# VH-VL binders against q960a1r229to459: the designs that were tried, part 37

Target 1, 231 residues: q960a1r229to459
Amino acid sequence: LKGDRIELLLPKNIDQFKKFKKDRTVISSGLITRFVSTRNPKEFSQKWISTKYVKEFNEITVNKDSVVVGAALNIQKMADTLTSSLSINIGKEIDSFIQKFSSPQIANFATWTGAIISGAKSSLSVSDLLILFNVLDAKLTLLNNSGELTQVAIEEFAEKKLFATHTIVNAIFSRSLTGFLFCLKLGETSEQDSTNFNFAALVGNQVSRIFVGLGGQPKRLTSLEVHIDAL
Below, E stands for the ipSAE of ESMFold2; O stands for the ipSAE of OpenDDE; V2 stands for 0.75 times the mean of E and O plus 0.25 times the DockQ between their complexes.

## First folded at step 18 (VH-VL)

Design n6 (framework fv_ramucirumab; at its last fold request DockQ between E and O 0.01; V2 from the best seeds 0.00; counts 0 for: pae E 16.4 > 2, placed apart)
Fold by ESMFold2, look of step 18:
Structure n6 (fold): chain C 231 residues (1-231), chain A 120 residues (1-120), chain B 107 residues (1-107)
Amino acid sequence: as target 1 above (231 residues)
Amino acid sequence: EVQLVQSGGGLVKPGGSLRLSCAASGFTFSDYAMNWVRQAPGKGLEWVSSISSSSSYIYYADSVKGRFTISRDNAKNSLYLQMNSLRAEDTAVYYCARDYLDFYYGMDVWGQGTMVTVSS
Amino acid sequence: DIQMTQSPSSVSASIGDRVTITCRASQSISSYLGWYQQKPGKAPKLLIYAASSLQSGVPSRFSGSGSGTYFTLTISSLQAEDFAVYFCQQSYKTPWTFGGGTKVDIK
C-alpha cells in the first residue's frame, strides 16, 4: 500500500485561510519543495495549507509612516519595496546587503518568511535577513489558531518561538527611520556563501540600533549604542 | 501654490561671476533638500549641486567643484548658486528643484529656469 | 560615475500608439530612478518616482517598471500632449546622472 495522503488547500483570501487552517502545516511557495523533501510521507497523513494565493499575504501597503509587506512575497519583492519606501541611506544599504546574500534568481523564489522562520529556529546558524529585521526594528503581524491578529517585535517572535503556534501575515517597517544603515556579512565564498558572522548598525536615528550575529538570534549591543549616541 | 521662482542670470564674459537665486513659496522650505540642474542649449540635463535641508551636506558635480558655491537661507526661503570663474561650457539654462527624503519622491517642483550665457 | 543609457534616442509615433522607452544603468541603482517629461521651453516635469510610483496629477496611461539596471517607461495610448522629450535619472549615487533623453515625435 504505497502513496502519500497529502491534502493541500489553496485559499484565496485570509477569511478562507482562517476557516480551513486548523492543525494543518502552512506551506509557502518558496518552501514547498524543501518541506516535502525532508519528510517521509509514508509515515503519516499530511494536511497542508498554502499561503501562495491568499490575497492579504501578497499585499504591499505603503502608508505615510509605515510600509507593510505580505508574508507570501519573495525576498526580492520585499527588498525592492523597502528600498523604494525607506530613506535613501537605508534603502541603498538594504539593496546592497540583499544582493550579497542571494542572487536575483534565488531572491525571486525564496520567501522572506521562510528565511525568517529558518533563522529564528536556529541556535547555531547566522541569518542575514533576521539581523536586517532586527536592526530595522521590524514588527510582525501574527495570526493565532483562534483567528486573532497580534503584532510583535521581531525579537519577541524569535525569543518566544512564536513560529510554532502562529502564522506570519505581514511585516511592518517604520518609514520614519533616519540616519545610516551599515551591514556586514562574512562567510565562505566558494559554495553557498553561508554566513559565519554578520553585523548591522543603524546610527544617526533617535536611538542607534546595533546588532551582531554570532550564531542563533542576533544580539543587541546596547552599551555600544549608548557610547555612540553620546558622541 | 507650491512654487520656485528664479532670478538672476544673464550674459557674462569668461572668468566672470554670477549669482543665481531661487525663492520658494507654498511649502516648508526648511524640510527640503535643494538642487541645481542645468541644460546646455539643445543638450540633456546635468546635475550641478545639492544642499541638504539644514545645509549640513553639500555636493557638487566635478565639473563645477571649486568654482560654484551652493547656499541657502531658510529664514528667507531662498536658495543660491554663486558661480565664479565661468567658462563657455557653463552656458546653460539653470533650474532649481526641491527633493524630499533623499530623492525618494524625485524632484517634484522645479523653478522656471534662467539662462546663463558665457561668451566674449 | 553611473552612466544612464536611454533607448531609443527618438521615436516616431501616432496618437493612440503604445510607446516604450528603456533606461539602462551601468551598475545597479535598485529602484532609485525617476522619469521626467520636458516640453520645449519648459522645466522638466516629474512623471514617475522610485522606478514605478506615479506622481500625483500624472495621467494613468504613464507607467514605470524595473529595478537594478533595466527600467522602462510606458505610455499605453499616446496623446497629443505627450509629444516631448523624456529623461530618466538615477539618484542612487552622486553624481546623480540623467539619461540622454528620448524624443517622442509625431509619425
Scores: ipSAE 0.000, ipTM 0.406, lowest interface PAE 20.3, mean pLDDT 81
Fold by OpenDDE, look of step 18:
Structure n6 (fold): chain C 231 residues (1-231), chain A 120 residues (1-120), chain B 107 residues (1-107)
Amino acid sequence: as target 1 above (231 residues)
Amino acid sequence: EVQLVQSGGGLVKPGGSLRLSCAASGFTFSDYAMNWVRQAPGKGLEWVSSISSSSSYIYYADSVKGRFTISRDNAKNSLYLQMNSLRAEDTAVYYCARDYLDFYYGMDVWGQGTMVTVSS
Amino acid sequence: DIQMTQSPSSVSASIGDRVTITCRASQSISSYLGWYQQKPGKAPKLLIYAASSLQSGVPSRFSGSGSGTYFTLTISSLQAEDFAVYFCQQSYKTPWTFGGGTKVDIK
């Protein structure tokens, strides 16, 4: 925060969120707000709307074959949910991967949505969560400017830059994934966004999924998948 | 046995309304997203609407937005489609279908279908 | 919206024949592709999901392949009960869309 005057709305449910959003910038942060009442208020430099207290954005749903994670949850909560909901082999690797992602402080305060959007916006940075979502075949529920919900694969979200026109409501993961998950990241430190290379492979599933991150959106290695599945 | 049994439908005039029902049995209904798909006579399949397991998330085809309402009652193991302002082009066999893996990878269980005819 | 184009629209074959149906997407849909079989007066039946995974209870003579924008359904040896209409469907993003269908009839 630069100290500028900000108008911040804190909707409590998705219906309120739809009503309030209009010309406001959506933020996924736990900002502390101070309300100043005056008869002659100055113009606000920024108009924001927060997802922090939106009920639907904070829900976790564990179905028989899927798990749904709300957009307002922090990275650690998302990771913990996946770790406990997916197969043991996959879950353990997710937990391990996230532990190497950032400091516990960042994981506990930053939303996974923020990380996904940041990764999708950048053509240079390598996003650990983005590659994880790709290898896990994640789908997103999105809210458009018209107040309608859509569902898209994570690849579509990044490729079409839907963050510019849509709000992430949740992520959906399959609980039916089998096999072994392998994740690798290279960077200068585990406590900063210093990743310059990452790799994720799900092997032993019905269809293998293999991704590499060299900057920007992860690239799928389809030829390698076909080769492995033929073994 | 896992099955979906449909009811409702029939003949209605343009501008009229109908309500379709789909009763689930043989599985935990509340664990699955559900869909409505329709098929005009002699034509292909068209997705109409989807609803998440908890009803929190609903999706509609552009052709039915503002006119159709999908809903569910998990306590009654039932899926519904309220169709208002019906048009001739809405004439079709309507199917309810369970989402496979609840991840929208396909629809693995289908109802028997119910015919909706919109005609003057 | 994603358009799904099937080919051929119809094919005549004999019992024991190898039959291949193709489905093309207007954009990449990764592996979010399902195949359905529909017989006259009946609801569709899921055969293949995730492009190549065989649905439980479906005979092994059915197989699916492909990724991205090009997909195929293959019946290795056509049986009498396989004469039907087949549809592909993408589940990559809403709205979910189906191919136009392929009718497999007897020669």
Scores: ipSAE 0.876, ipTM 0.935, lowest interface PAE 0.4, mean pLDDT 91
ESMFold2 (binder alone), look of step 18: mean pLDDT 93; pTM 0.947
ESMFold2, fold request of step 21: ipSAE 0.000, 0.000, 0.000; ipTM 0.438, 0.411, 0.504
ESMFold2 (binder alone), fold request of step 21: mean pLDDT 93, 93, 93; pTM 0.943, 0.942, 0.944
OpenDDE, fold request of step 21: ipSAE 0.846, 0.860, 0.871; ipTM 0.927, 0.935, 0.937

## First folded at step 20 (VH-VL; framework fv_ramucirumab)

Design t1 (at its last look DockQ between E and O 0.24; V2 from the best seeds 0.00; counts 0 for: pae O 13.1 > 2)
Fold by OpenDDE, look of step 20:
Order: structure tokens, then sequence, then C-alpha cells
Structure t1 (fold): chain C 231 residues (1-231), chain A 120 residues (1-120), chain B 107 residues (1-107)
């Protein structure tokens, strides 16, 4: 065999993934082509593990009060799931918001996890998914290097930079949210990740959630929430 | 009738082990997340562990991590808590509790409780 | 960990009284809060979930409100069977944590 030697493991479930994760580089299913093109040192064996066939990473679960989206799913699948699983006043806005996200090709191939991590890593980028997760008060299920699973809010994930030490397994969204969702984004083009500003507001009978994205982590507008809720 | 019936527990010396069981009936056990919660004598409630319906997701309180193991057998409608390296501070009534739904952590059905006493 | 501070620790009330119990979180927990009732020698009973949702079978005199860091459980008109200990619990992030409890006694 000529060229770089790469060992790629394809676990079928989270338990196998935990075992295989040790001393291996994790890649999502959407990164298989990138894996082939990676600059690996010649004559060195690289160990990789893929989430492509991990059941828990590829599942969508709709519960009575929550919807769970696996980490390996693309942005479009996530968006479609949320659109169909949340109330009409929220779901329709999600659909509209995501339709303006990027090219259909990117939405169909890029994982939502990748987008979340990219947004969380950057202090400058404005992430549409990150603001969406924040306004919806999404939770992440994380796997740490010790093989333990934990659930955290999206804010904590970003603040603590858990992407450096944890693997996202899935996202959990509440189906009990009420009210209306309003999203806005501005950018150079509608077909590229060129958003310079985004805004999301969930307003209704419950406490409002309002976020603005100017780069990095979305900022919560608590004062505005209080004002709106007092109206 | 929806119910959880617990068994196990008792008196054990520090460093010892116990296994608690919780038998579910009256509902589709495999559809629900399960929890263990404990209450020291005269004290408040302390969450101990969570296990999802398929056992794919498991959480522990820091106080019991590495010592306790939660598990379930959906075919037997049973929840378990293996407690190793028990300490005096583990003395409590242990409750099994059903999560409202998977990934929803409200606990709407509780077992009758099992007393665990760790003493030399 | 998120600390849940419950107040008061105890309250004496009469039948028909309005009783309010407060739970404060050390950080925002959104609406991921549950209220439980526990009677002596018995397991806790779920009253409220998601801060304000009444559990099935629970009398309407029980209500929950709040979001973020401040929550309240209200019994609009205390009944004889309501004398018990009440606990709040957050499930915003692990580990799930409970308040210290509030004992509602008869005056």
Amino acid sequence: as target 1 above (231 residues)
Amino acid sequence: EVQLVQSGGGLVKPGGSLRLSCAASGFTFSDYAMNWVRQAPGKGLEWVSYISSSSSYIYYADSVKGRFTISRDNAKNSLYLQMNSLRAEDTAVYYCARGYFDYYYGMDVWGQGTMVTVSS
Amino acid sequence: DIQMTQSPSSVSASIGDRVTITCRASQSISSYLAWYQQKPGKAPKLLIYAASSLQSGVPSRFSGSGSGTYFTLTISSLQAEDFAVYFCQQYYKTPWTFGGGTKVDIK
C-alpha cells in the first residue's frame, strides 16, 4: 500500500464510539472526503474514528416535550425537524431563517454540529445556528474524554469552550415553547456564510428570549425582554 | 396502575456494596427515563443518577461518580443501582423515580423508597 | 453546580390561607424547574414542572410561576392535606439539584 496509512474506525453506537475514541481523531460523516485529503505525515499511521454510523449521532427523536437531533445530521435535516416539531409560530420562522442561511449544498452536507462549534470557537463570526440555539434555549448532550455523558446549555458549551474536550452527541430542543419567534439576519450575500448581524426574539406568554449576534457568542438582551414582557 | 416497587438496601459497612432494584409496572418502561434520588435522614432530596430509556445517556452526581452504576433491563421492566465503595454519607432512603419523558427530567412516578445504612 | 435556595424553611398557616414558597437559583435555569410535595414517610410527589405546568391530577389550587432565577409555588387556599414539605428542583444542567425544602405546618 502506497501513501499515508490511515486507520478509520466506524463505530455503530455510542458505546463503541466511546471505546474507539481513545487516541483517535474524531470526524463527522460529512468529513470523510476531507479525511482522504488530509495532510498526514508520510509513513505515519493515523488513527481516525467516524460518527457516520453511530446510531445516536444520526437519530432524530421526537418526544412529547422535546426533540432530539443527532450530532451527525446536516443543517437542513435539523432545520426540517425543528420546523415540523415545534409550534407553527416558531417552526415557520426557523424554516425561513435557515432558508437564508447558505447554499443548499452547504446546508445538505455540513453538520449543524460543525456550525455550532465553528461559531463557538470564533469571536468574530456571526453564527445563525448559534443564535437559534440560544433563543430556543437548546441543550447539548456531550461526551467527555473519560466517556461520561453530560447535558449542558448552549451558553455553557460556548463559554467554557467545551468543544475542546467534549464531543457533541446531540441537541435537545423544547417543544413546550410558546409564543412567536422572530429572526433577522443581514449579510453580504444570501448564498454564503457572510452574515454580519443576526437577531432572534422569542416572545409570547412566557418570558421572552431575545438575542443579538454581532460576532462570537450572541448577546442576550435582558432589558428588552423585561420591557417586552411588561407590555 | 402505574407504580415502581423497590427492593434491596439494608445495612452495610463502609467500603461495602449494595444493589438496589426497582420494578416498574403499569406503563411501558422502555419509553421512560429513570432516576435515582436519595434522602438522608431528616435532610432534603439529592439527585443521584439518571438513565435514558435506551440507556444511551447516563448521568451521575459527582458524589457518587466512580462508585455507583445505574443500569436498566427493559425486558424485565427493572432499574438497578449498583453501589460500591459505600461511605457513611451515602446513608439515605433511596428512591427510584420515572422521568416524565426521555430527556425531560421531571420525575412523576416514585418508588416507595429503600433505606441504605452505611455504618461501621 | 447550581445552588437552589428555598425560602422559607418553614411556614405556619391555617386552612384557607394563601401560601407562597420561593426558590432562587444561583444562576438562570430558564424554566427548568419542578416542585414536589413530600409527606412524612412517603415519596415525593410531582406538583409542577417547567416552572408553571401543573402535573396531571394535582389540584388547581397549586400554581407555579417564575423564570430565570426566581420561582414561586403558590397554594391559593391551603387544605388539610397540603401540610407537607415542598421541594423545588432544577434540571437545567447536571447535576440536578433540589432546594432545601419548605415545611408547611398547621398554625
Scores: ipSAE 0.000, ipTM 0.497, lowest interface PAE 13.1, mean pLDDT 86
Fold by ESMFold2, look of step 20:
Structure t1 (fold): chain C 231 residues (1-231), chain A 120 residues (1-120), chain B 107 residues (1-107)
Amino acid sequence: as target 1 above (231 residues)
Amino acid sequence: EVQLVQSGGGLVKPGGSLRLSCAASGFTFSDYAMNWVRQAPGKGLEWVSYISSSSSYIYYADSVKGRFTISRDNAKNSLYLQMNSLRAEDTAVYYCARGYFDYYYGMDVWGQGTMVTVSS
Amino acid sequence: DIQMTQSPSSVSASIGDRVTITCRASQSISSYLAWYQQKPGKAPKLLIYAASSLQSGVPSRFSGSGSGTYFTLTISSLQAEDFAVYFCQQYYKTPWTFGGGTKVDIK
């Protein structure tokens, strides 16, 4: 006979989350498969804590100049929020890009944080959501085990590997972004397809942002941005 | 045309309580996060508390945590600070200020300030 | 907590002078820094956000620069209305903290 016990805590607010996080793996609903796939005969009990029902991680705040998206929202909910909260030109491209990224079934269950963390960890894969966050100059609010909050750019989150020591609380996007957003995706990762590529550009904003994805963290094309901004 | 008008304050003995109010006009109050910032007489600025537009995120400085409670009523365009267990070091001018949390614009609108004096 | 160290504490200057105020953070705060001006008996006024972005309605003689741990506010040609106290403030990590202030006085 073979069994496995998992204790899963479902805190309702951030104070409960902070209190009970100790010695537990933080999960979103989109990440639970990882532990199931690492089955070990010697390990009979696991302790997990979920972000799914934390009030603060499920909130959407639309300020005059920003939109704040809680960490526990699924990819589709985040996309709908950004589409309705940002300029029409940018929102339409986000909606179009996300439809190519995920099936409706996956988008309604996978969290955006799971996808961002997966992309930030990888030196080989090309992440569509990570490049989108980079081109939109997304900021993250992070929580460490001592209850401190920090605000970082998406680039810093990946560069400093903050996913290892912090829990994402929310993402923040500027509502003052202007210009044209263009996103391109070529190929999907498979064992039979050795090459994937993506590209994202926001042009006509006060400062252009242009990124290419060739594997690992998106590369910013700063020389091209300067040239485009001079025209 | 945008304004934050403060009321409340006054003199109170150590251990006492006060409630500060901040009334917003000229903008859509429910779109904005809000802060309290204080300044002891002749001294610098100290951030006290933050509340998000929907009240979903609330933060306090360690010096006031457990004693002060920030709240808002978006239907009345009003921000509040309930101050309990007051100490002499809480003596300051208290300002309400419109949000900075989201990286852009900082605290761009401030109230006129309300004096709180905690003295025997 | 992130300590913000502001220097100098006071500057005596004449109209037309270039004035530079420095703010140092005890750890990197990236570009999450604001500058405020405060005149006697008045609330602070936002001048600069995101280290270098000029708030709407603020004269172009004000500029901000820096990233990481070292930041400056510069007034390129001081005017009579610029005599005030100036504060930096980080919003990288809670608690949000201010520098000690720099008083800019008439010489």
Scores: ipSAE 0.006, ipTM 0.549, lowest interface PAE 10.6, mean pLDDT 81
ESMFold2 (binder alone), look of step 20: mean pLDDT 93; pTM 0.947

Design t2 (at its last look DockQ between E and O 0.02; V2 from the best seeds 0.00; counts 0 for: pae O 12.8 > 2, placed apart)
Fold by ESMFold2, look of step 20:
Order: sequence, then C-alpha cells, then structure tokens
Structure t2 (fold): chain C 231 residues (1-231), chain A 120 residues (1-120), chain B 107 residues (1-107)
Amino acid sequence: as target 1 above (231 residues)
Amino acid sequence: EVQLVQSGGGLVKPGGSLRLSCAASGFTFSDYAMNWVRQAPGKGLEWVSYISSSSSYIYYADSVKGRFTISRDNAKNSLYLQMNSLRAEDTAVYYCARGYFDYYYGMDVWGQGTMVTVSS
Amino acid sequence: DIQMTQSPSSVSASIGDRVTITCRASQSIRSYLAWYQQKPGKAPKLLIYAASSLQSGVPSRFSGSGSGTYFTLTISSLQAEDFAVYFCQQSYKTPWTFGGGTKVDIK
C-alpha cells in the first residue's frame, strides 16, 4: 500500500478546468483509466487534473476557413478530421504520413498534444507531428496562468517553450491552404548519433512553406521558398 | 447577401438591464465566431465580448465581466448580449461583428449598430 | 493588456495624396493586426487582416505592412471616399485592443 496515490479531477468544461487546475499536473486523456480506480480522497498523495472530459478540449469544429481540433483528441481522430476537412491533395498526404508515424493502436490512444509537447521539448529527436504542424502553419490556442487565451503559431510555442507555462486547448488549421503537400522521413534514431531527419513542403499555395527536421525544432527554408515561388 | 441586423437598445437607468439582438442572414451562422464591439459617443472602438461558433469559448472585456452575458442561438441565426447592472460608462453604440475562431482573420461583417443610453 | 498606440491622431490631405498611418503595439503581436475604416454614422469596415492581407472588395490602393510591434496602413492615392477614421486592432492576446484612431480629413 506504500507508494504514490493520485487524486484525479475530471472536469466537464473549461470553466471547471480553470477553477481546479491550480497546483495540479495536467494529463492527457489516454492515461485516465489508471487513475480512476483510486477513489479514496483521504489517501491521495499526488494531484492531477484530466482533460479527457472537458467539452472544449474534445471538440472538433469545422468552420468555413478553419478546422479546430481539441487538445484531448487522439492522433487518429485528428488525422481523420484534417484529411476530410482540407483539400484532397493535402489530406491524402496527411493520411499517408500519419500511417507511417504510428501503428493504428498507438494513433487511436496517443493524443496529438502529447506528441507535439514531446517534440517541442527535445533537442535531439526529430518529430514527425511537429514538422507536419509547422508545414501546415498550425496555430495553437493556449491557456495561460491567468486563465487568458492566446493564439500562437506552432513555431512560437516551441521556440519560446510555452509548454512550460501554458496549457494547449486546441489546434487551428486553415482550410484556405492549397497546393501539394510532400512529407518525407528517413531512418531511426541511433544511440551513437542522431541520424533521423524529415522534410515537409507545401508548394503551390500563395507562399510555399518548406521545413527540414534535423533534431529539435523544424527549420524553415525561407530562401528555398522564395526561389520556388518565383517559378 | 451577407448581413447582420441589430435590434434592441434604447434608454435605461443606471442599474437597469437591456438585451441586444443581432440576426444573421446570407451565411451559415454556426460556422463563425461572433463579437460585440462598442463605441462611446465621440470615442474610439472597444471590444466587449466574443463567443465561438459552438458557444464553447466565451470571453469578456474586464469592464463588463460579471454584468454582461453573450449568447447565441444557432437554430435562429441570432446573437444576443444581455446587459445587467448598467452604468453611465456603458453608454455607446453597440455593434455585433462576425469573426473567426482563428483570431488572425479579423471581423469581416458588422451590424449597423444600436444605441444604448444609460442615464437617470 | 496590449496597448495599441496609433499615430497621427489626425491628418489633413488632398485627393491623390499618399497617406501613411502608424500603429505600435506595446509587445509583439506578430502579424495579428487588422485595419478598419469607419465613416461618420456607419459601422467599421475591415480593410486589412493579418497585417498585410487585403480584405475582399477593398481597393488595391490600400496596403498594410509590418510585423512584431510596428505596423503601417498606406493609402497610395487618396480618393474622395477615403475620408474617414481608421483603426488598428490587435488580435494576438485577449482582450483585443484597438488603437485610438486616425481621422483623415479633407485639406
């Protein structure tokens, strides 16, 4: 009976989440089953709060110009949403790329936010989801310590390490993107050296977006974008 | 034609209440976020409140928080602002404005405005 | 809150003049900046979103530029219908604040 015990709150909406978030570790929806079996409040020794049942974190909203994916959704649900909501050329490549990223079992249980945060924290790993978000110019809605909402580009989230001070509420993707998406990934991580890299390009839009992943945050190839846009 | 038609408004005493309405036509109302923006006579613009397309995200300016309630009825293509505990400084023309969940795109359709006057 | 400082507060100009209006944010708002035009007794009209993107139906004589904390709206050749008040607004961080406005008057 010795060991960590966890108090887990299951708020149903963002207002409850804001009220009870203080001094608690936020967990993804994929971990919630392990913690609900501990229902003895006087025995809790660690305080957690779940996003799993927060309405706003589980929503998918398809607007005229944007698609919004809640933070608690799994990778597969996000991929299906983007595939059906964006242009066919972009959607097909997203579908193909995600299948290479995760097995169906992992994609159905891992949250996209977990993968994004893991990628944003690492200086050595190459993240496939992070480069996909960068090439699609994804924006994140963030909840700060004061309960205020901000919207930032995915690159700012990683560059300014906002994962340390903010909670991701959702991701926003433009439905006005056009052109062709190309994604490539190579290799497995070597313990001796990092040899993995990936590449993503959206070409034929108003402004092309081209990124390379060599470890840590994807790097934008703005000089190449200018040349390609001139063709 | 894309249009926002406002109704409500008028003269009210301090501490009173008033409900503003904004009716949308010519577009799929449930696809858009909505805003209220006000302008005191001879003054600039002040953002008042925001509501997302599903009503999941609602925010208020500090000056109205706790007194004003934004709501929408997507079945009726209508946006509302319930204003309680009104003060003289709430005197303004109130505009409803169509926006986006992604704040990047601005407010692209505006209602004609309705005057709210708070005086004794 | 992000303060938006707009200048000048007023400008007198003639038809055909080039008019430049400046908007400065108290902290970086990246490109989350919109420009609105308001004529007397009318609702504001969106001109520019995302700092430099021209709204549909807005004449090409209007252009926006800037990023971070410093932004400009330029009217390349002023027309009779352009005499109005112009507002910038940031949408980077709630609450979304407007600049104080710039009145463009006939000289």
Scores: ipSAE 0.051, ipTM 0.646, lowest interface PAE 7.9, mean pLDDT 83
Fold by OpenDDE, look of step 20:
Structure t2 (fold): chain C 231 residues (1-231), chain A 120 residues (1-120), chain B 107 residues (1-107)
Amino acid sequence: as target 1 above (231 residues)
Amino acid sequence: EVQLVQSGGGLVKPGGSLRLSCAASGFTFSDYAMNWVRQAPGKGLEWVSYISSSSSYIYYADSVKGRFTISRDNAKNSLYLQMNSLRAEDTAVYYCARGYFDYYYGMDVWGQGTMVTVSS
Amino acid sequence: DIQMTQSPSSVSASIGDRVTITCRASQSIRSYLAWYQQKPGKAPKLLIYAASSLQSGVPSRFSGSGSGTYFTLTISSLQAEDFAVYFCQQSYKTPWTFGGGTKVDIK
């Protein structure tokens, strides 16, 4: 948002967002949520679109078997929702894991979507939210350029670099997960985004899910899962 | 004046179908989520279905899943409930009710209700 | 499903009386609780949302309190127009569920 004259559009719903999104590129600004810029900024003043006021992007829905979190919500709100809606053995760990996040300011003002996209774009960064989404087997609802909605796994989102062509509308988490969640993180400081290693394991009556974050997409430890499930 | 006006309903045999309509006026319909709530004669209220402002999110009570379909036409400021495979236990007054994308705020505008009677 | 237990099922009161209705949830619903008033042959009317927020246009004699699993609706001074059935409703988890209702009738 530096330098050039920018017109900011504020759609109120996803249909308006679709209309405004035509012939524009979506970019994530993290703390400022997401913007869509015109594809031809050289010819016209840039028209940017914010997702901040799109109602569907701000919805939280707790269903019997799932919880849905809108893309425009901040990290803390997402975490609180998950903590309160998932089983206690999972929710407590999520709360603890997020409390150790970079800073309260980032947690309160940055969208989880921005964090997910940032993590997915980087081959070097270790993302706490990415590993959390992976271990919980979260699904993303995406809006493509044609105005269609699709649901994808977080792995597919990153692998196919869908952040370049799609807009995240929400994340969907299963409430049917059982067992215990264990999360670990290592970093230089607790007050900065300095995580250089993270680990997440969901173990219990269901198939275990175990991931390690060393940079970029978390790696699934399938062999360890098999071993643990055999115990 | 903000209002919801309902139509449809009536008497139908078990296994039959009905379509309820709810027409909104006095507010920007496309900005609000909508609900159906029903009330059996002499009984309490039962939530039936929810649809978000752009229909992106739809939810049903288990009792009507697979049988009822909620939809909306924002261009016509209209909410619909298609009810198939109706059962005796579906007999009730059905209300359309305005909600918000944030479920925190309850349902603040209600239609006048439409009676649906399922009987052989 | 979250069960909402409302009590009492009925209460007889006089004009000017303080009336309190209770709603209990089978699990925590945080503050996602609404109160409605319904008169015979009429649609429900929203009174309170978010457990304690008064809906616009509703008299101040109505108030809501509580969080988690225990909630109350209070009418500080009952008026003639307040004789009706009252319902609580949780909107925390689908399916959204209502209490069984409380009939406030004249003593």
Scores: ipSAE 0.000, ipTM 0.527, lowest interface PAE 12.8, mean pLDDT 87
ESMFold2 (binder alone), look of step 20: mean pLDDT 94; pTM 0.959

